# Ledger of designs, part 5: miniprotein binders against tRNA-specific 2-thiouridylase MnmA (mnmA)

Target 1, 344 residues: tRNA-specific 2-thiouridylase MnmA (mnmA), of Desulfotalea psychrophila (q6aiz6)
Amino acid sequence: MIKNITGIAMSGGVDSTATAILQKQKGPVLGFFMKLNQPDYETQRDRVSQIAQKLDIKLEIIDLTEEFQEYVLKYFSASYFKGLTPNPCIICNKEIKFGLFQQAILRQGVERIATGHYAQIHKTAAGYQLHKGVDPHKDQSYFLSRLSQEQLAHSIFPLGGMHKGAIYDLVEAHGFHDFRGTESQDVCFLEQDNVVDFLEQTAEFSASSGNIVMNDGKILGKHKGLHRYTVGQRRGLGISYPVPLYVINLDVKNNNVIVGENEQLFHKTMAISDIHWISQPEREDLLHASVHIRSTHKGAQASVILKENNRASVIFDEPQRAITPGQFATIYKDTQVLGSGVIL

## First folded at step 20 (miniprotein; from z11 with L98I Y102F)

Design z23
Fold by OpenDDE base, look of step 20:
Structure z23 (fold): chain B 344 residues (1-344), chain A 108 residues (1-108)
Amino acid sequence: as target 1 above (344 residues)
Amino acid sequence: SPAEEIKERIDRLAEELRELAEKGDIERLLDALEELIRALDELAREADELGSWELAREIRFLAELLRWLVDYMRRLANQGDYERVNRFLEFIVYLLRIIVEFKDRIRE
């Protein structure tokens, strides 16, 4: 084992660059770039290579193209075809970035991998805790809510205690002045394509047209496949109505898009399944916690009733808008990520 | 109307359940909860008929949760875990408030 070497996950972005800078100041580092069949792979690779060269970091490329397709893309497509809205980033983090990618790095004798994620890991006597990053606008702890204790044990998040502004200042101080104004894309494999285009190019695509309906069964129009719609969607419905209508539900069985007014998007209740605990709560049957129902959600206080088979019932103190099947609900105690489940 | 009759029944049951929770009468409370579940099932059907299907869905959710709670609390009581039972009594009182709120939102 090469003692005291930290692996750096380098993507060519400001956050990974800052991470590389910070870790290099602490000790020896090795750079790693993940090939996932990105549309702009060559451009991205070249950028990463330039950054690595400027920082005097040896760069290794790890190809996980096939694995990404198997674990992330299939999940992504299959979810939409079932009328679910997936979160591919959570799956990618669990299976690829902190999964196969991390394992590949560790096999080279590296002890830990540093990433540019805005989250914090606290080591305790009871194990590793995952906490929110200190920057509330950049916190990425939601996307890491499926990590295991082992994955956390081999991870470093140098940016978790920093604000985004300080990150720009840091990289600029080291001669990187071209990162300001660059935004990271939400879905790494959809840089030039939208979700609809990607899905329609998938071999398993078999979506059919159906009806857009109100709750009373009134048909307002036709949809072009359920995969084009998500709960809370307003745009692209192609219907005329006196008041704004939103997708309130996808009826897969009848191939209907159900639409309604904004008020119909608010619910106090949801069910979650496939719960993964980062930190097992002390109370195993009932807890009061902050629950985030999507990555952009600020969290809402809720009662969580833990059931058998990693399921729970959730009752929010206040109604929440556009609870979306297939998304992940992340359960927090203050800044600590307790765990997450799939919204049913 | 059928809906109003069910609503009144729910109001009576909710009051009874609050009293039973305060007294700690677990057996009677569980029996009353079973009655409430039946009333909620009926109310959900009425809500569907009235076109309030989203509300009906949430009412059915609460009914299913209460079914689970009845079984779970019975198990806890049989195990002698009255501490956990008591925690759920408080939670039931909270649920009753939500149930009444949902009931009151159903309009003919």
Scores: ipSAE 0.831, ipTM 0.937, lowest interface PAE 0.6, mean pLDDT 92
Fold by ESMFold2, look of step 20:
Structure z23 (fold): chain B 344 residues (1-344), chain A 108 residues (1-108)
Amino acid sequence: as target 1 above (344 residues)
Amino acid sequence: SPAEEIKERIDRLAEELRELAEKGDIERLLDALEELIRALDELAREADELGSWELAREIRFLAELLRWLVDYMRRLANQGDYERVNRFLEFIVYLLRIIVEFKDRIRE
């Protein structure tokens, strides 16, 4: 039984280290590290252990290797079978980091878990709100748009109100001088290329070669399997053409990669499904909001028409480039994340 | 051509619908929208044959959205929810502008 203790999600990076420092200043803490199928697990574990020891934080390891394989790889397989491009970081956050990992930590009697995410949680009388982090270049709220009220209730994001430069200064003041200048990315654990490799190694996965075609049926080359291509992609096509061509569609029915010129990537209309709301919009069935179609998208104003079965029709004020089925559209009102849905 | 006849029909329907929207004649507006939806389905087929594949896809999207909206707005009107009916009436006028823009881009 560990009353009033805060769990710290430790991963060996500067953000999780800063989180641990800040939370230890506020009260007793216990560190937690996830074991997944990381290729460099032993190296990462040793690094996290060194950090925890230096901060005088007891570290526990939670082994989620089997669960990671089950949730993440099944999600990828189902997505690619339908010609969709999945978003592993969103699902990992929902099901693993704030799901099974958080649950395991809470079972030890820890009341809340702090992570190094650049996002803000605001508790109101109506429930918990998720807001963008204040550093616009590091904001991670997009990747947290599937979290439930219960998951948010047990979460602390100490870095949400800070800028990245201050984080480096903080850890250096506490004896950690190796982070500055390193190339750290605080996104999904699994690279898309690694996922493709994992899928191809399964006994049930099959990939068929097919044609790279233009809309009029002109064959320009062959592809190595639809799962290797994403809408908006230009690199890796292996074709010769007088102007740049981009993947505009993945045609599962005919096993074709359809390519075209850049202007064919722009659309005003988008359908989304499987909508999850962190904060229900008011009683309106029609809202005008900022919609982000991927993590690197700067957001665009759109009319969002809420329909039955957790579906919506989205009409952007201006055409958007490379709307990609299978990715998530995240709906914002100012800094607040309202929710997200799967792009169809 | 067949495509030009459909585009002219859509222009006439769009003007009629704007007038009905200004007058607030919801039932006649919804009936006229059903005719517009049929014209959009026809235009999308012509756009595919002309090689305007992305516009055809977006026109089909708008036709399906309008089909849903007609059913939804009839339900709201039957419930007496005229505040929501008026919001969607204004939104329909916005959609008409987008429809005309897409129509004009076929063969561009």
Scores: ipSAE 0.854, ipTM 0.948, lowest interface PAE 0.5, mean pLDDT 88

## First folded at step 21 (miniprotein)

Design z25 (from z23 with W53Y)
Fold by ESMFold2, last read:
Structure z25 (fold): chain B 344 residues (1-344), chain A 108 residues (1-108)
Amino acid sequence: as target 1 above (344 residues)
Amino acid sequence: SPAEEIKERIDRLAEELRELAEKGDIERLLDALEELIRALDELAREADELGSYELAREIRFLAELLRWLVDYMRRLANQGDYERVNRFLEFIVYLLRIIVEFKDRIRE
């Protein structure tokens, strides 16, 4: 009987390179690089090709440019039209990296795909669990909270049990001495600023200027389109006021950016919808859990009241700053990701 | 003032609800919650009048949560699911503390 070939998602950074090294030590591998609308695609492709050649890994390029462009136009423009702030990295992981890309790799006859994510997959009798990576400064489990059981079943995260320093040591031991101190090359180009610039280049996306106002209606200035502003933002408002002001809401109906003082950003209450469970809570309709409202959030203890239609009400033990509609709230029990929902 | 009268009503309801929760008197507790919900709707309107817009929004959130909870706990009680009912009784007492905290933050 022949052994299964493991697919390697290669992107030219230290994490994907370490992943390739580790998996090749365990058996036969095939490398895969995803072509999208990357602004530096040619440079990145050449770098990935050189790494694959050095490791003696056959590399396949999977072109998803057309599919990605269609997806970005629909998802992100619809979100901004509704005054929501979409999450590029969560959606990219769910729909593109572990969706279209993973499916294309599986069609090559590969059964498992390894990626350089700092998270852990645990197989149990009840199914696959997603857990935080052991390096708290690199943990990426928040961004993987929309993955399905089938997506997890096809995935391997070799770096989840490792610290970043050990990753640099590993690649250096295998002849790659140029990664220390460099900017990561594994960052998805779907960062919010990049996607906004991309959307403005399309004929279907439109936005108009409007007013920057206080809650009482006082006009303080003009904005350049709601899609350019984020709840909690202070800089780039172009207004003068005796105390610092922050974006507290995006009002689509009136095309207004609503601003207020920092204290107005703190809330104990949050509604979420469209909940996806990786590991559905056992017979509980009220649970106490750690909830993260963004990737850099420390996580906060909250009461989570599970409602019908994949909705929940969340009451934090302590007020949380800048709860942002359209972003994702991810629910954790200790190290385990239970699921996530869209903040309303 | 109108706001002070609403605050006093909420304090009385919170005390009554704590006692009803300790006694386990579900029927009277749910009736008193409906009165608290009405008082919270009134308080949210007063908070808007006083310029406490974000606090008013959170008070409305709690009123809607309590409205859902009243309906849900009636269904649980009709099903005889006393384990879940008791968990929500404790949660109601927790929510009362938050409601009183929000009420106390409404100042002119």
Scores: ipSAE 0.861, ipTM 0.953, lowest interface PAE 0.5, mean pLDDT 88
Fold by ESMFold2, fold request of step 23:
Structure z25 (fold): chain B 344 residues (1-344), chain A 108 residues (1-108)
Amino acid sequence: as target 1 above (344 residues)
Amino acid sequence: SPAEEIKERIDRLAEELRELAEKGDIERLLDALEELIRALDELAREADELGSYELAREIRFLAELLRWLVDYMRRLANQGDYERVNRFLEFIVYLLRIIVEFKDRIRE
């Protein structure tokens, strides 16, 4: 028999619900919900089940709790040990949502999986391209910059060509009236606070308090562990000083949080490593592109000098605030995501 | 002062490098870049002594990038890839503007 079932990643929010509605209109579907260490899993499970039942969609649960715990311990613990600030959403998309979860769905005979991401997949003769979603306020392409060609080939993003207002109208037309005006409930369970709390509960994670210092060595206070601080942070330092101070660096060698005035956060230069290309530049060693250093960054024009071992030097046209080691720099050409690398 | 002497050296090298880039004189440009790299190492040490630690870090970044570029451009020239060499000549002129900007931000 010919199998043409589309898998739907269902999470209980408006975006996944709209995705399910749209795909069911196009053909047979099967719903999938992944079990991780979500807070209030049973409440979320019940919500997703109620939505699936109302839409007449069979729902399957895929339990990835053990795999998620092993990955979080390895990746985030190693990152914080090196004074890096990891990015849970990018890594979850690459390794869990479009990795283990997608593979489990494909093994059940489903050919494609639709998710509620605001991004576009364009198939060309040279392969799959990832593009920004058309709604600039909801675009999630930054978080998908580590996906492989195989992962993109099995993915459908029905919301990528739509604006958020149309999504609310769609779900309301199908009997779902309580989503408008609420926050998205897509990937919040992996937010940094939850990961930090998880790490502190494990026996292998070890962090010590230390000093908060100026660059000249002046001690201004104590910190609660480097993993609790992020470059650019002002609040939560617990220090007294005549002018506002910000975290400018995490010094692992001396176990110090280094602080300074806002001007010290601006830099034109950035190194990145572990570059992954969705669309490989062929014979390219100098690239001029828009580079985003975090999801909320509006992007900045930069020269990207490609070096050996998947490394690059990046020179921005204008200084950028709070370039954060461990986060990802995503390289765009117009609306297209070319790839991303880890900020050093 | 030592810092002013280093800044004057960088200004002279930047002007020489712009002229060499316009002429396409690759061998002399690469030699002058090695001199500029040494001056940048000295300038970064002066910036540290003056308490400009973040600026010193970026100056060292540029020195290391230039060191990589010198080696890379020599390899390209040896391979006969002068189209890429010429693109990097334009990029070097751009970097010189940034280097002079950073130099001017260092205050005794």
Scores: ipSAE 0.863, ipTM 0.954, lowest interface PAE 0.5, mean pLDDT 88
Fold by OpenDDE base, fold request of step 23:
Structure z25 (fold): chain B 344 residues (1-344), chain A 108 residues (1-108)
Amino acid sequence: as target 1 above (344 residues)
Amino acid sequence: SPAEEIKERIDRLAEELRELAEKGDIERLLDALEELIRALDELAREADELGSYELAREIRFLAELLRWLVDYMRRLANQGDYERVNRFLEFIVYLLRIIVEFKDRIRE
């Protein structure tokens, strides 16, 4: 093991570049780029190579194309058949970025990997805690809510204590002037729009047309496959009604898209399963916490009743809009990520 | 109307449960919760009949949660874990407020 080397996950974005700069100042580093058969892989590779060269960082490419395809296909297929809206970013972070990719880097004799995530790791006597980044607009802790203690032990988040503005200043001070105005690459290149296309390209995926219906069974139109719709969606329904209608549920059993008015999207109650704890809560049966129901959700205060088999019931203080089965609910105590579960 | 009768029953049960929670009478509270669960099941059915399907779903959710809580609290009491029992008594009082809110949203 080469003592004191940090692996840098380099993606060609401003965040990973800043991470590389900061870690290089602290000690020896090795750069790593992940190949996942991205549509713009060659462009990204070239950009990363240029950045690595400019920073005098040795770059290694880790090809995980096959593994990524296998995991994503399996996850998407399983989610679709259950009428669940997938969250590929959480799975990708757990299984690929901090999974296979991290393991590949560690096998090179590196002790820890640094990434450009806006989150914080606090080492305590009881273990590693995951906390929100200090920049509330850039916090990415939601996407890391499925990480194990081992994964956290081998991770560094240099940007977790910084604001985005300071990161631009940092990279510019080191001669990188082309990052301003570029949106930070999403933690996952699989945007929601790409999920539909990805599913349709999968040979095993057979989408069937069905009915768009009201809760009372009134048929309003036809849908082009359940995978094209999510709870809270208004666009692309192709229906005419006197008031705005939204997708309120996906009925896989009957192959129906159920639509309703905006008020029907608000609920105080939620069930979650397959809870993974980063930090087990002090009160094992009942807690009051902030719960995030999607990546863009600001969090809402709720009572969480912990049940058997990693299940919980959640009662929000205020009604929440578009609680979506298959999405992840992440549970916070202040800035600390306690854990997450799959919304039912 | 059937819905109004159920609503009145729920109001009475909610008051009884608040009093029982305050007194710490766990056995009577659990019995009263079982009655409330039955009333909620009926209320959910009425909500469906009135076209309030999403409200009915949430009412059913609360009924199922209460079923779980009754069993769990009974186990805690049998174990002598009165600290946890007391925490759940407070939570039950909170749930009663939500139940009353949902009940009041049902319109004929």
Scores: ipSAE 0.861, ipTM 0.952, lowest interface PAE 0.5, mean pLDDT 91
Fold by OpenDDE base, last read:
Structure z25 (fold): chain B 344 residues (1-344), chain A 108 residues (1-108)
Amino acid sequence: as target 1 above (344 residues)
Amino acid sequence: SPAEEIKERIDRLAEELRELAEKGDIERLLDALEELIRALDELAREADELGSYELAREIRFLAELLRWLVDYMRRLANQGDYERVNRFLEFIVYLLRIIVEFKDRIRE
């Protein structure tokens, strides 16, 4: 039986390298590198090329720069200008990495792509299920919460059943010793540290200065545009107050940054919209689940009331800190990703 | 005080609603929920006046959720789907605990 060729998404990181090694052991592979608007594209390309050469993998470059701008960067900038905090990684995975990139690879006669994501795909009679990776510190299932059944059908996550330590051991056994101490940037193509600079360079940038205020309307200072602030932020406020203050809300209508004490960041209630289901729950009206409100959130137990038009109300068992409009809430049943919605 | 009167009204309504839920009297329960919603709207206004803005926001959220639930449960009952109605009755009892908690956090 002619073993089907597996496409390998290669980024030059330890995870993608390990994925390449593991899949090459199973059968024939083709390597693919995605060109975007990475500031260090040439350096990254060269690194990927060296890895591919060392592994004797044929490498193809797929350019999706324009598509990335259209689907991810516009979303990113527009969200901040609306006082929302986006998650570009979720959008990038949906539209680019497992979208256009996957489709380009599949058109070459490849049946499935393998990536270095720490998540698991379980095939069932009812379809494909997405589950957490077995390494709780490296789980990336949150970022994959918007994938379709078709996208999952054409994906392989070889690392989903492994711990990060075992990955380092694997790549070192194959002569790659320079990965330790480097964080894999395999998830996000945007550097978070340069968000403000990026936004201010956009053609759509028109942010205006406004007031930093308490909930009662007391003015404490001025801000340099709402795009510079996120719910839960403490740094960069430029105000003096007897107690620590945090951004608790963004008032877009009045162009105010609302600040308050840490206690004011905790809420039991949350609304979500634009819910996408990977696996639609059997009970479509009320479920009790673990809900993650950001990528770094450990998940919290909540009641989820499913409403019309892919909306839900969420009541957490315990108050959650810094629920942020524009972020994604991902709904889990045990290790299974059921779906995700945009936090309102 | 107006706030105290509203709090007492909410306590009475919460007790009534628990009893109605236990008895399975859906029609009376829905009517009592509508009264609770009105009381919550008033409580949220009082919370705003007292400077408890975040609490007021959550109270309003619960009031809106209850409005949706009243309509949804009424539709379910009209369809004869008492299994789903009962699930939401249990959930309402849970929400009542949260409402009482929020009410008790409002200080004058």
Scores: ipSAE 0.872, ipTM 0.953, lowest interface PAE 0.5, mean pLDDT 92

